VH-VL binders against q96il0. Designs and how they scored, part 387

Target 1, 167 residues: q96il0
Amino acid sequence: APERGAERRDTAPSGVSRFCPPRKSCHDWIGPPDKYSNLRPVHFYIPENESPLEQKLRKLRQETQEWNQQFWANQNLTFSKEKEEFIHSRLKTKGLGLRTESGQKATLNAEEMADFYKEFLSKNFQKHMYYNRDWYKRNFAITFFMGKVALERIWNKLKQKQKKRSN
Key: E = the ipSAE of ESMFold2; O = the ipSAE of OpenDDE; V2 = 0.75 times the mean of E and O plus 0.25 times the DockQ between their complexes.

## First folded at step 16 (VH-VL; framework fv_ebrasodebart)

Design M7 (at its last look DockQ between E and O 0.35; V2 from the best seeds 0.61)
Fold by ESMFold2, look of step 16:
Order: structure tokens, then C-alpha cells, then sequence
Structure M7 (fold): chain C 167 residues (1-167), chain A 120 residues (1-120), chain B 108 residues (1-108)
């Protein structure tokens, strides 16, 4: 019942190979979004007779996707936390309370909030650049293992053809 | 050649904080995350979290969320772990260990450990 | 929530094969790692990526991981192999690494 394919973290947004399109029981799929995170879990296909090399590739892909999902979950939490801390710090410096006379949370004006957003964006661009570097390194490693798996499959096909001829 | 050298033992009172350092040498610091692992007396290993060398990625064990902060200084190839609001059950040996940022090689090199004792 | 369960101890005679298990839900879907720790020392990585052996670790150390169980196997066990052994894996529900409770290997 799962869909044919799933989004993968490779070196390019190429997606699934078209050489031998997968059928139902041989493809990854993306589950429904989590109610609180809006992140969709990924379920990787485990084929019958998975070779040790194929197993290592699947595990590396799984860990890389979880690594990526955790990064963005942390970034969302950091944004919310630092925003509130910035607001509270600036209100304290001005000698203002955390609540208005009506009981609503006190906020900063648009100019002051723009300072926060600019600071956060600048800090997060640097973090995102280093994250992207590690993400590309992980996808390069995955591509390397994909190449090794492809060679293994070619070798197995040649052995099957040779065995069929000898019988 | 590859070394992770940690700061010396510390004795702290409950409610205080502690900051343990881990100086790396003999390898390209920016290629590895630093993981922190602790071990209470007579107990097993407990993974506390990890941090990338550029501080672009940090993940803390849920049990310690809110009490732990990990940082790095790439100019000195040093990682730091700070644990706040110390309790007596935080008494442990604290280890740093490196973790390759892009391959699943595990913790191949460890620091010598730092004993942190929390008592009144 | 999900934990890695190891037997607290395993005893083996010198020259025999020791097997140390590490159990966890769907552990075979993750890379498993093994660490050796001798008294007063830092842990040492002895197996990684389920079955790979680091440089400098004797060939008598091997490991496997399938289903819910990873197994560290030491053939021809020697007195110097007496230590605590910990498994480790990436825990998907929390997206961080988790250690097993440890196994004391006694060579008698």
C-alpha cells in the first residue's frame, strides 16, 4: 500500500533512477506528517536478499535523513527560544513589564524586531553554510555507496548469465 | 598522534555549574563532531550529546535538555561542555570523543576523562 | 524510551569463543558499534558499522547485527580481553546515539 518512491538525500535532486523502475514491495515511501512537527517520516524499503553492501547503503541513507530532520527541528526551537529571549531582554533594559495592561504579552516595535531578525538571519546563514557542507559530504558518501552497489549488481548479472550458459 | 586532552577533575556544590574542556590535536578538527559521554561511578556509559566543530549542529540527549550547553573554538581546536544546576547524581567521569561528521565510524578516539564530583 | 539490553556478565574459558549480545527494537536497521573498556581507562572502539574492525583490533573480534540483536564475538578469547563491553546505536526516535548497559566479560 505504500507509494512507489520517497524523497532521498543524494548529491542532486534527481530522485529515483529510471533504469529499472521499482514496483510496490521494492520502493521507499513517505509517511503522513506528524501532527506537531509537520515533518513526514521516511520508511526505507528492505529488499529480500539484501546484500551487506546494500544494507550499509540503506542505513547510511536512513541516518542522514534523521540527521537532517533533527537539524531543522533544532533550528525551529532555537528560533522560537532566541526570539522570546531577545524580546524579554529588550523589555527588561527599557524597564518594561512582560505583559501589557490588558494582560497580553508585551512585544517590541517593528524596528526593534527587525534587529532580531537580521541578527538571527546572519547567524543562521553561517550555520546553514556549514550544515550544507556536511549535508553534501553525506550525500557524496551515499553516492559512492550507490556506485558500489551498482557494480555489485552488474557483477551478479554476469555470474547469472555465465551460470545459465554452463547449465 | 591523535589526542583529545581534557581539563582536570572538578569538585562542585549542588546548584553550581561545571565546564569541561577537550583540546583536540593531530587531525583536522573541522571534519569531526565532538560527542560527550559520561559514566557515573560503577555505572555504564551515557551519551550526552554532540556538537559540530563550527557549532552548526548540536543535539543533546533529552534527559539533559535545558541543563547542558556544548560549544567549540576552532581557533584552538577545543570543545567545551557545560552542565548547569548540578545535582549529586551528576557525579561522573565526563569523556569527549570524536565522531566523523559524514561517515558512521563511531567514537574512534576518546579523551582521558574528567571526574566531576558534586557534593556539599 | 527504547533501550539497548546487554547481559550484565559473560564468562568464558581461555581459548573459547565469547558471544556478547545487544538487543533493541529493530536494531538490525541501524549501525551497531562496540566499545571495550578496561578498569580505569577510556573506552576503545572495537567494531563499527555492524561488522567492520578498526585498524589495530585483532581478527578474533567480529560482530554481526540483524533483526533485534547485534552480537560481538571474540574467538580464541585471551585474558587480555577481560573488560566491559558496550554496544551503541543511533536511536531513531530521539535522533541521538544510545549505549547498552554494558557486559562484563570474565576470562577464567
Amino acid sequence: as target 1 above (167 residues)
Amino acid sequence: QIQLVQSGAEVKKPGASVKVSCKASGYTFTEYYISWVRQAPGQGLEWMGWISAHESYTNYAQKLQGRVTMTTDTSTSTAYMELRSLRSDDTAVYYCARDLSYLPRGHDYWGQGTLVTVSS
Amino acid sequence: QAVLTQPPSVSVSPGQTASITCSGDKLGDRFAYWYQQKPGQSPVLVMYEDSERPSGIPERFSASNSGNTATLTISGTQAMDEADYYCQAWKSSTAYRVFGGGTKLTVL
Scores: ipSAE 0.649, ipTM 0.854, lowest interface PAE 1.0, mean pLDDT 83
Fold by OpenDDE, look of step 16:
Structure M7 (fold): chain C 167 residues (1-167), chain A 120 residues (1-120), chain B 108 residues (1-108)
Amino acid sequence: as target 1 above (167 residues)
Amino acid sequence: QIQLVQSGAEVKKPGASVKVSCKASGYTFTEYYISWVRQAPGQGLEWMGWISAHESYTNYAQKLQGRVTMTTDTSTSTAYMELRSLRSDDTAVYYCARDLSYLPRGHDYWGQGTLVTVSS
Amino acid sequence: QAVLTQPPSVSVSPGQTASITCSGDKLGDRFAYWYQQKPGQSPVLVMYEDSERPSGIPERFSASNSGNTATLTISGTQAMDEADYYCQAWKSSTAYRVFGGGTKLTVL
């Protein structure tokens, strides 16, 4: 049995675009789409008097973003690789070259590509289900902490109003 | 009780491969990530990578990319780490560890470690 | 590579407070985790998410963060607390886990 060469799972290069927002921004900034994940990174604003709860929320959001960036960068790389392999395989089967007479990259028709997409989605269905599960768990936690931070802010505003009335 | 039990010590030659196993028990294996960490003799901890349940996705340390493969067998609740093209500097105790939550985080439970010695 | 920097060693007398620092670029944007490792043993999680304590870890263990520095504090240090301590955090932009170089705590 030919040793199925260990498919070098090309991991996406760790080059998440270091989007740096302007230093004077008092708001969350959205960067351009990352070249690997196609996700827009968010740079989270850090208030001068960040509470421990706000900090925890910010860190959770940051880690969730990085987790998503890593997942989709790898997924897109895998997709691109498998797509190219599919195209090459089909062209070879048809006796067609990888390039047209005009020197352009040979492509498959929409129907043939639909088969690839269907197969890819079927193959990766379970993977996407687990990703979605974990994504929901992360977002649930984030939402929960957003609620806590909102309550903390309300409470702090009430305390400040009481102190101003007592003076 | 949550437990991670690793395979026994290995002695390998340079250029060989090693596959370390980590059997998990006491929790729902498919709900947690597994990380691998190594420690060379007298050195600090080095993170190698993590794997999700059902091998859905992995993240490997850049230094080990192309040489490391992490897998899981959900039927036996066992994680595996394969390291290829072994070098003398790969001599270390290798640990599997469970991530703290359903997400890649810190490690709350650790295996006992597996000594891998790479010698000519 | 964003390296987490720890002092190589810290010495403390019994009953005194030990402080171990962990500094890194953008550590203020990530959760810090702390591990205790005794000779010949596996690491044990002692602090998670900057300041949370796992069940079974004594209350004398605490942790905090300020800017890009995480600090593990052991109040009323005991002889049994002699160990190597490692900080850990996610590396910015790569989702890698990174450990500090470790700190040997000696109880004199």
Scores: ipSAE 0.742, ipTM 0.896, lowest interface PAE 0.8, mean pLDDT 90
ESMFold2 (binder alone), look of step 16: mean pLDDT 90; pTM 0.929

Design M8 (at its last look DockQ between E and O 0.31; V2 from the best seeds 0.56)
Fold by OpenDDE, look of step 16:
Formats: structure tokens, sequence, C-alpha cells
Structure M8 (fold): chain C 167 residues (1-167), chain A 120 residues (1-120), chain B 108 residues (1-108)
């Protein structure tokens, strides 16, 4: 019995594009789309006098970004796999080979692919709903901390102005 | 009271599979993730992966990719971890732990652990 | 792989301050968590989000995260604090969690 080669399930390689922003940047930088998630990573600026609250916000944003990147990397891998399986299955059912006479990869027509997309979206609808819920909760928390940081900055500016007036 | 109750100890042969359960109570199961952590005898903690409610999001440790499957049953508030192709080095106490989906609170509640022994 | 490095053991006299370090690449960009584990027991969260204490954890426990090093500090260490301590953080790029190797705290 031929040893069915263990299909190395291509684990999405952990290679988030190591986009490194310029060292002298005083702003958040947006990198190119990640090859797996297709999401653009954000490199968050770290101020020289980062407050504990600012640091907490930055870390929360970073964690949420990583959470989001990993979700979509996995989802895109699943999508690509299921799409390929669907195409192969349909071609086989039609008695067609995986390659055309010209040696190109055989494809399905737009109508057949529309069925795949509909089925995939239906199958993953609940998954996407829960993802969206968690995504909104995370963003709500981030927004809340952004508000706190904004208030802290205002307060610190006011204190500095008062100190300058007293001297 | 928040509680995570795991299934009992398991003895398995090399090449077999084990499925450990973790029943959650005392909180809204669907608002949290479950992480799995193992600890070999006399060794440190090793994170295995997490799962969200309704299996909408899974993330496995790279070392265990392809061998581990995490699932949930929301109707019973139970999480499951299946480890396949068991080896002697998979002998460990396996823990389930609660994790938050949207706040970085860490593993705030743990199961009592399940000893899995892999022996010839 | 970003490995969190802890000293294998720390010894302290009763009433003294114990400090356990956890070092890792870009650990300052992530939240650190700390767990206490006593022999034969499940781990217990003692610190989260670098410096926050869960309810029920004594005030003698504190933590900080600076640069690439997180530190757990136990002031006025007691015999009951003898345990293994593990740091944890998110791993870059994979959203995986990683534990440190653990530190055995002995109260002499």
Amino acid sequence: as target 1 above (167 residues)
Amino acid sequence: QIQLVQSGAEVKKPGASVKVSCKASGYTFTEYYISWVRQAPGQGLEWMGWISAHESYTNYAQKLQGRVTMTTDTSTSTAYMELRSLRSDDTAVYYCARDQSYLPRGHDYWGQGTLVTVSS
Amino acid sequence: QAVLTQPPSVSVSPGQTASITCSGDKLGDRFAYWYQQKPGQSPVLVMYEDSERPSGIPERFSASNSGNTATLTISGTQAMDEADYYCQAWKSSTANRVFGGGTKLTVL
C-alpha cells in the first residue's frame, strides 16, 4: 500500500511582513498588505515619554492587530483550500482534467464559481458574525482607552499651563 | 461561582488519540475563549492553543499544528481538546483555562487538570 | 521563536523582597502576565496587563514591564509564596501565547 504522503498542511507561515518603519518616525506607519491576511499592519509609534495609559492603549492595539491578522490569515487559507477542492471536484464531475490542452490550470465559469462563493459565505456566516462581534468589542475598548488618553493629555497640558503661570 | 471541570485521567498507547473535555460554569460561555495548556512532569507550562465560542476562531501552537483539534459545544458550555498521534513526550497534565476575547486579562480561571499518560 | 527567559530559581528570606524577571524580544510591546503554581495545583493568575492584580491577590504582589523585561516583585515574602512562577506574553506575528521557563521561588 503506497504510503500516502502526509500532505504537509501548509501552516500559514508566521511571516508577518517585517515592515520596519524609519527609525525617526514620530507617527504610526502602515505597512504593505500581509501576504496571508491581506491586512495592512500598523507599526505604532512609541513616544519618548509614554504614559502608562498610552502604553496600555498601544499594547491593546497591537494585540488586537495580531488577533485580527491571525484570524484572516487562517480564514484566507481555508478559503483558498476549499476553493481549490471545489474546482477539482467540479472538474472531475465534468470529466475534465485539471489542466487545459494548453497546459493552463483549468478553471470553472463565473456561474459555477458563484455557487462556491454562495456556499462558502453561507457556511461561514455564523463564524463571521462572531468574529465581527469580538472585533467590535475590541475596537470599543480601544476607543474607550483612546478617550482616556485624550483626557489625560488635556489634563497634563492644563497642569503645565498653570505651573507656567505660577512661575 | 466560575468553575472549569475537566474529564478524568487517561492512559493511551503511542499513536492513539485522546480527547479531553472542559465543562465551564458560572459565566456566559460564549463571551470567552478557552485556552489549553499542558505541563509535562517536572517541566514548565506549554501553551497549546485557544478556541472561541462556536468554533469561530481557533489558534494552535505551531508545534502541535495538524495533531491538535479544539472544539466547543455551546449547548453544554463544554470545550474539547483532541490530540492525535500521541507520543511518549505528550505525557502531561493538560489544563483548560478561560481567556477573554476582547480584553487582555490572561487565564483567570483554570481547570483542575487532566493527566494523560502515553505508555507502550 | 520569541522565547521568554526566566531564572530557574530565586531564593529569598522571609520578609524580604523577591524579584523574578522575564526577558524576551519586544516584551515591552506586549502585555505580560504572571502565574503562580504550587505543587500539585493548577496555575493561578497573580498579575495581568503588566501590573494589574486580580481580586484576591495580596498587595505584596506587584509587577512591571520595561523594555524587554517584565518583573514580578513580591514584597514581604511569606512562606506561602513558595511556588513556581511563570510569565506569559503574546508571541509576535502568530497571536500565540508563550510561557517563560518558570522560576522556582524558595523561601528560606
Scores: ipSAE 0.804, ipTM 0.925, lowest interface PAE 0.6, mean pLDDT 90
Fold by ESMFold2, look of step 16:
Structure M8 (fold): chain C 167 residues (1-167), chain A 120 residues (1-120), chain B 108 residues (1-108)
Amino acid sequence: as target 1 above (167 residues)
Amino acid sequence: QIQLVQSGAEVKKPGASVKVSCKASGYTFTEYYISWVRQAPGQGLEWMGWISAHESYTNYAQKLQGRVTMTTDTSTSTAYMELRSLRSDDTAVYYCARDQSYLPRGHDYWGQGTLVTVSS
Amino acid sequence: QAVLTQPPSVSVSPGQTASITCSGDKLGDRFAYWYQQKPGQSPVLVMYEDSERPSGIPERFSASNSGNTATLTISGTQAMDEADYYCQAWKSSTANRVFGGGTKLTVL
């Protein structure tokens, strides 16, 4: 309802954002982007009467989120390091220094950088294929548990309707 | 039936490196990750990192970043852990353990351990 | 959570119930795992997913995890249960695994 966001703004001048959702929220939250993975974490709601199955599902989703966030944080780090190495290699091949005369990092134009992007994607094709396989397997397990939770909730609702009519 | 067999004990000088192997059998190697865990004499377990069997995902404990490299060879179903710039406090038993790829089942199978001694 | 704290030792008489705690900030938001290590041997997984028991682990082993504390409980403790016990959980936001410091269970 308020025009502005939560108590703390979504952005900070530098570094990792600190975000703490209210403990008594009745809904899952999506937090600000993680600096390293650039993914928005989900902050899961914990109901007072969470069943063992619901708890297992929530923890599985949390672990999978952390698994995924760390993978992309690692990928972003690798991308950054390989990008700098590519730029340095191409500058060296052209006989240019790593810094401009003003002290800023030397760089390549967009067409030259396109070569890096194509090479990076090609080199990482197999890595991303195996990541996708593992991601699908984790999400299949989550979906299976979601189905179990849905059935548990239907059963509980049906049981409560029978109780109301008998009372 | 499921078995993780590690390479033999090693004695190293400070500043050297060590590479421990872990050969897996009795399961589909490419379906699981391998974690490495070490234990200094008289002390507890310390998690070192994960590697997926096809090397698509590695994650190292922050303390060891820059000193550790984990690799695999799917043709031999073998995982490797290399620790560089060894110090005396790296003296420990190094374990490999199978880690789940899609279920939260923990480290369900462990190697026999490899003693690495770092001494002048 | 960042650190998992266990008591360094627990002593019980045979047949009594042993209780080993593992404390960490928001540990109840994570899956907790327990490992048994006997002298000179590799660790063995004894509990996973907070309270699930692997095949081959006796029913006298049970576990729970809520709030900031996970607890491994061994009822009817036997001499063969004498070992070091470690808890483990995922560290928030890093997909790192973290072990507790370990608890030596002594059966007198």
Scores: ipSAE 0.658, ipTM 0.846, lowest interface PAE 1.1, mean pLDDT 84
ESMFold2 (binder alone), look of step 16: mean pLDDT 90; pTM 0.935
ESMFold2, look of step 17: ipSAE 0.516; ipTM 0.770
ESMFold2 (binder alone), look of step 17: mean pLDDT 90; pTM 0.935
OpenDDE, look of step 17: ipSAE 0.759; ipTM 0.903

Design M9 (at its last look DockQ between E and O 0.46; V2 from the best seeds 0.65)
Fold by OpenDDE, look of step 16:
Structure M9 (fold): chain C 167 residues (1-167), chain A 120 residues (1-120), chain B 108 residues (1-108)
Amino acid sequence: as target 1 above (167 residues)
Amino acid sequence: QIQLVQSGAEVKKPGASVKVSCKASGYTFTEYYISWVRQAPGQGLEWMGWISAHESYTNYAQKLQGRVTMTTDTSTSTAYMELRSLRSDDTAVYYCARDQSYLPRGHDYWGQGTLVTVSS
Amino acid sequence: QAVLTQPPSVSVSPGQTASITCSGDKLGDRFAYWYQQKPGQSPVLVMYEDSERPSGIPERFSASNSGNTATLTISGTQAMDEADYYCQAWKSSTAHRVFGGGTKLTVL
């Protein structure tokens, strides 16, 4: 029995594009789309006098971003793999080679590919539902902390105004 | 009470595979992730990876990529970790730990650990 | 690999304050977690999100972060606090978790 070579599940290489924003940036920067997730990473600005609450918000946003990047990197890899397998299997069934006479990669027609997309979406429907649930919960938490930070900033501005009036 | 109960100790030969189970109770299993951590004798903690509920997504340590598989059974609230191609340096206590999916709360609950011994 | 660096050991007299540091590249951008492990036992979470205490953890445990260094502080250290302590954080770009090398706290 031929040893079925352990298909190296090509895990998405952890190569998040090391987009480094300019050192003098006072704003959040959006990087180019990551090659695996296709998501644009955000580099969060760190203020010189970052409050503990602002820091907590920033770290929560960073963690959520990394979570999201990892999910989509894996999902896109899975999609690409399954798509390729589908194409190969269909071409084989048709008695067609993987390459055309011109040496180009053989492709399926739009109707056949529509079947793949439908099947893939159906198969991954629950996965996407759970992802969406977790994504919404994380963003809700982030939004909550954004509100807290906004209130803190307002309060600090009011205190500063009072101190200036008392002097 | 929240509890993670792991399977018993295992003795394996080099090249074999081991599958450790972790049964969760006392909370909604689908709202949390399970992380796996190992500790070689006299060594520190090593994070192996985590799995989300319903096996929706996993994240494995790069060092273990290709050798480790994490799975879950939501019907029994049980997580599984399979490690293949075992080596002597895989001898360790393996822990499952709860990990929150929504908030960065760390590993707040741990299993009792499973000793896996890899010997010739 | 972003390695979290801890001192291998810290010694403290009973009633004194113990400080355990954890340093790592970009640790200032991630939450730090702290675990206590006693011999033959599973780790126990003692601090999360840099400075938050789980329920049941004594108030003598505190944590802070400054730059790329997290610090666990145990005030009024007791004999029962003798254990190995591990810091943990997310690794940048990979969403992997990484532990520090651990610190053995001895109460003399």
Scores: ipSAE 0.823, ipTM 0.931, lowest interface PAE 0.6, mean pLDDT 91
Fold by ESMFold2, look of step 16:
Structure M9 (fold): chain C 167 residues (1-167), chain A 120 residues (1-120), chain B 108 residues (1-108)
Amino acid sequence: as target 1 above (167 residues)
Amino acid sequence: QIQLVQSGAEVKKPGASVKVSCKASGYTFTEYYISWVRQAPGQGLEWMGWISAHESYTNYAQKLQGRVTMTTDTSTSTAYMELRSLRSDDTAVYYCARDQSYLPRGHDYWGQGTLVTVSS
Amino acid sequence: QAVLTQPPSVSVSPGQTASITCSGDKLGDRFAYWYQQKPGQSPVLVMYEDSERPSGIPERFSASNSGNTATLTISGTQAMDEADYYCQAWKSSTAHRVFGGGTKLTVL
């Protein structure tokens, strides 16, 4: 069963710390679930002294979040539509109406609904496989830029120490 | 040499549909997305949507939702864009362009364009 | 979530510096891209990732993006640079790409 990329992002938030100043965010924020994707968006912190490389990393992480949110928003919509189509098709095949005698939406039993869930997973297996590949490509790209930022910060600290020592 | 070669110009009546092809060569087709962009006569560029080469992910511009379908055929390295319920204001040059979602590289290679004329 | 606004035209003398702006709310929070389109031709990518230049694009092309404004700068402008120029950015939440309205650069 393929993993949802959103849950991985939620379990590995970038930079949340209990040491933030009150009423001022110095760390990334995790917001409430988005209505369409069910993902919790990260609101990225923008430091005052952000380098061009740090900006590129932040923008790449932000685009990756939006790319992921749109995928799962589309997938959730498809799931909902295909679920209703499955229910309507099975009710029609059984000679039943779309509404009960009380006017409520007719539905299928748990065994019949399990058939839908199995069919949906099987039908979308390849889609989720290629999504996971692209998700991992983005993770490796982000990790690469994180390494570049880390090296930049180390270099800047060494330059500061060397500059003070030469005075 | 990377190339995107599109199908020829088409003339359609209002209410019809059109399907434009875009054959890719010179790179690994399955590693990139394809975006579709159109340009009405004398006007600017309008992004229509993109599709991953494996069809695992599509994203359509809101204005076109419900009228556009994008597909691919990895065995021929070809992307397709179908626009239905054509109107006169769909008259435009339609471009395919290479796109990459995991790095912010933009549309680095473009097809030659396909003129679609919708006439009554 | 922003409309990208460009001036409709910019005119410069040969050898001078041309600047083409692209304005959008918090555009500096997104990657900006620039495309050149000459009459009867397909667009060509001239800048990506705010300030990166593709292979084959002359060094006289540069770009920046901060605040609400991205800027394409062409130093030592030549007659061959006459074209329409479009900015593009990633629209938040929807992951849609959005083009600016375009700027016609004239080298007089």
Scores: ipSAE 0.678, ipTM 0.863, lowest interface PAE 0.9, mean pLDDT 85
ESMFold2 (binder alone), look of step 16: mean pLDDT 90; pTM 0.935
ESMFold2, look of step 17: ipSAE 0.650; ipTM 0.852
ESMFold2 (binder alone), look of step 17: mean pLDDT 91; pTM 0.940
OpenDDE, look of step 17: ipSAE 0.774; ipTM 0.910

## First folded at step 17 (VH-VL)

Design P1 (framework fv_ebrasodebart; at its last fold request DockQ between E and O 0.53; V2 from the best seeds 0.70)
Fold by ESMFold2, fold request of step 18:
Structure P1 (fold): chain C 167 residues (1-167), chain A 120 residues (1-120), chain B 108 residues (1-108)
Amino acid sequence: as target 1 above (167 residues)
Amino acid sequence: QIQLVQSGAEVKKPGASVKVSCKASGYTFTEYYISWVRQAPGQGLEWMGWISAHESFTNYAQKLQGRVTMTTDTSTSTAYMELRSLRSDDTAVYYCARDQSYLPRGHDYWGQGTLVTVSS
Amino acid sequence: QAVLTQPPSVSVSPGQTASITCSGDKLGDRFAYWYQQKPGQSPVLVMYEDSERPSGIPERFSASNSGNTATLTISGTQAMDEADYYCQAWKSSTANRVFGGGTKLTVL
């Protein structure tokens, strides 16, 4: 469920989505969290007269978003799988079943679960450092293209001002 | 001179595993991803997945999920692809290709290919 | 996910212009890439970022990508251009790459 300022409430009965995409937009917009990555996608606006350089920037941003979403989707699956394996192995070591006498899933106390979280962070520290490096490189490339687009737009405005004064 | 040199051809029985190597030279291995692509005889190219050089990001084609494992060794600048539970329709030429991690350049350099034949 | 459809073959006379299409849902929203593969050889990247040409690829190769269709164009087609050509793009909701089925270009 969204909690931040993009939240929208409908009058409709329970069970209807809180998010309604803009029917038409001249701007990029942010959608609800993706169920696999838990990241909010940006939906990019495509103007009718987009220059080739502007197209490359938009596609690079879109590709970078998909790259990032896939990384975190994979990490979320790994986290969930390893958490269940940790719980299962600790319950087995204690001689306990996967279910309590009432039929509910057996669990570990908070101190035992803290062991899992520490171990998971330690295992994945280097992975996240190299992910951050790749993320920074992608954002540097995007910033470079943004600079090129900005220069193109300034040049086009200067040419238009030059032409208007001639008329 | 950028090169990707793959291990030699292999013949395997159904149910076996195969591990193909891809040694990179002429560029900074840790700055790029490696993609694996296969091509069955008389067929088109099929993307299998990618791996970052530090193994921080591995992504597999859905069709192969659970049967494929990709790894790297940065000390030897080598990528590996292992395909398990081989079937006759896994007979193909397997390619490694350099993949750009931060610019949209596609697969700009390819290995020579490794023929894997799966037959009884 | 995304399916990239190519014609199975295209035939042209030497010196004429060859046009190879690649169709996919909203393909123009993504970068398209083109690879050439000659018999018994590894693929070679011939176009990237929709319309960019790697160094060493002749200027007679060009490409475009808009709407649902990317197009590879070879002007002044020569016998050495006879090969299979594959398009490639990202799948719509994943970081997976997908290839088209390939097009055999024949120069008669």
Scores: ipSAE 0.668, ipTM 0.855, lowest interface PAE 1.0, mean pLDDT 85
Fold by OpenDDE, fold request of step 18:
Structure P1 (fold): chain C 167 residues (1-167), chain A 120 residues (1-120), chain B 108 residues (1-108)
Amino acid sequence: as target 1 above (167 residues)
Amino acid sequence: QIQLVQSGAEVKKPGASVKVSCKASGYTFTEYYISWVRQAPGQGLEWMGWISAHESFTNYAQKLQGRVTMTTDTSTSTAYMELRSLRSDDTAVYYCARDQSYLPRGHDYWGQGTLVTVSS
Amino acid sequence: QAVLTQPPSVSVSPGQTASITCSGDKLGDRFAYWYQQKPGQSPVLVMYEDSERPSGIPERFSASNSGNTATLTISGTQAMDEADYYCQAWKSSTANRVFGGGTKLTVL
């Protein structure tokens, strides 16, 4: 049985987005793309009178976002590594050096790179399927809590209106 | 009943590798993640990482990056944790624990632990 | 690295209320979890999502998480509650989990 080379599944380092939303903002903000995941983080607004349910929703969204960021950071790292290995392997097979005569990094043609992309996608198809499953489950839960928060807000508004009518 | 049953105690030399198994039962293995946590003698809990049941997603503690590999076998509902380049400070009880894949429920079920002793 | 700080020990008399704190930067923005560990045993989840109790955990266990501090409260502490308690939270931006240093609860 060929020793399945222990794919060094390296985790990507955490990129700290230095983006800070304006202090007086009452909205969620979208930051610049993360260096590793290439995903734009959302900075969630924290209301002054955040309800426990709103807080739970916010924390769930934040955790899901971090989960997603880490997944794609890892995936991008794996992609970059495998791409580099593919290029090196193909160049070696062609008897070409890693650098051109002009000192530039040797590259493969578009057709060869297309083969890499197809192979990579095929290889990672199941991984992406399971990721999508978990992603959808997380988003479903988030959506459910969003609904609850919406109902809570409606109820609180109704109570406030009733209290104003009684005074 | 939900159970996580781990492999037996291991004694290793420095520089060696250890692979601990965790067999899950009583639930749908593919719906959860497995986290690994270790505890050195007389010390606190240290999170090592987690793995999805289908190995679609793995996340390792930064301190253990490059030395730890987590894997699963869905056919046997078994998770594995391999730690390489063992050092004396890797002497600990290693726990597998169930983790929710989509809800923040924490580690709700734990294995019995596996003592790994690294000694010269 | 997000560090969760716990007091190393807390002592309480039987029937009194025990309070164990876990402090961390922006901990209130993350879910806190609590685990009980008795000597020679595996940890047991006692609180999740800041204040939720798993099935089988007594109602005397409660928790809160606000600001930079999560708190585990055990009302009417019993001798059986003597254990090490660990808080846990997600590390910001890494999807990693971090444990506190643990607190030994002694019931005197």
Scores: ipSAE 0.859, ipTM 0.945, lowest interface PAE 0.5, mean pLDDT 92
ESMFold2, look of step 17: ipSAE 0.632; ipTM 0.834
ESMFold2 (binder alone), look of step 17: mean pLDDT 90; pTM 0.934
OpenDDE, look of step 17: ipSAE 0.844; ipTM 0.937
ESMFold2, fold request of step 18: ipSAE 0.637, 0.651; ipTM 0.838, 0.847
ESMFold2 (binder alone), fold request of step 18: mean pLDDT 91, 91, 91; pTM 0.937, 0.939, 0.937
OpenDDE, fold request of step 18: ipSAE 0.857, 0.854; ipTM 0.943, 0.945

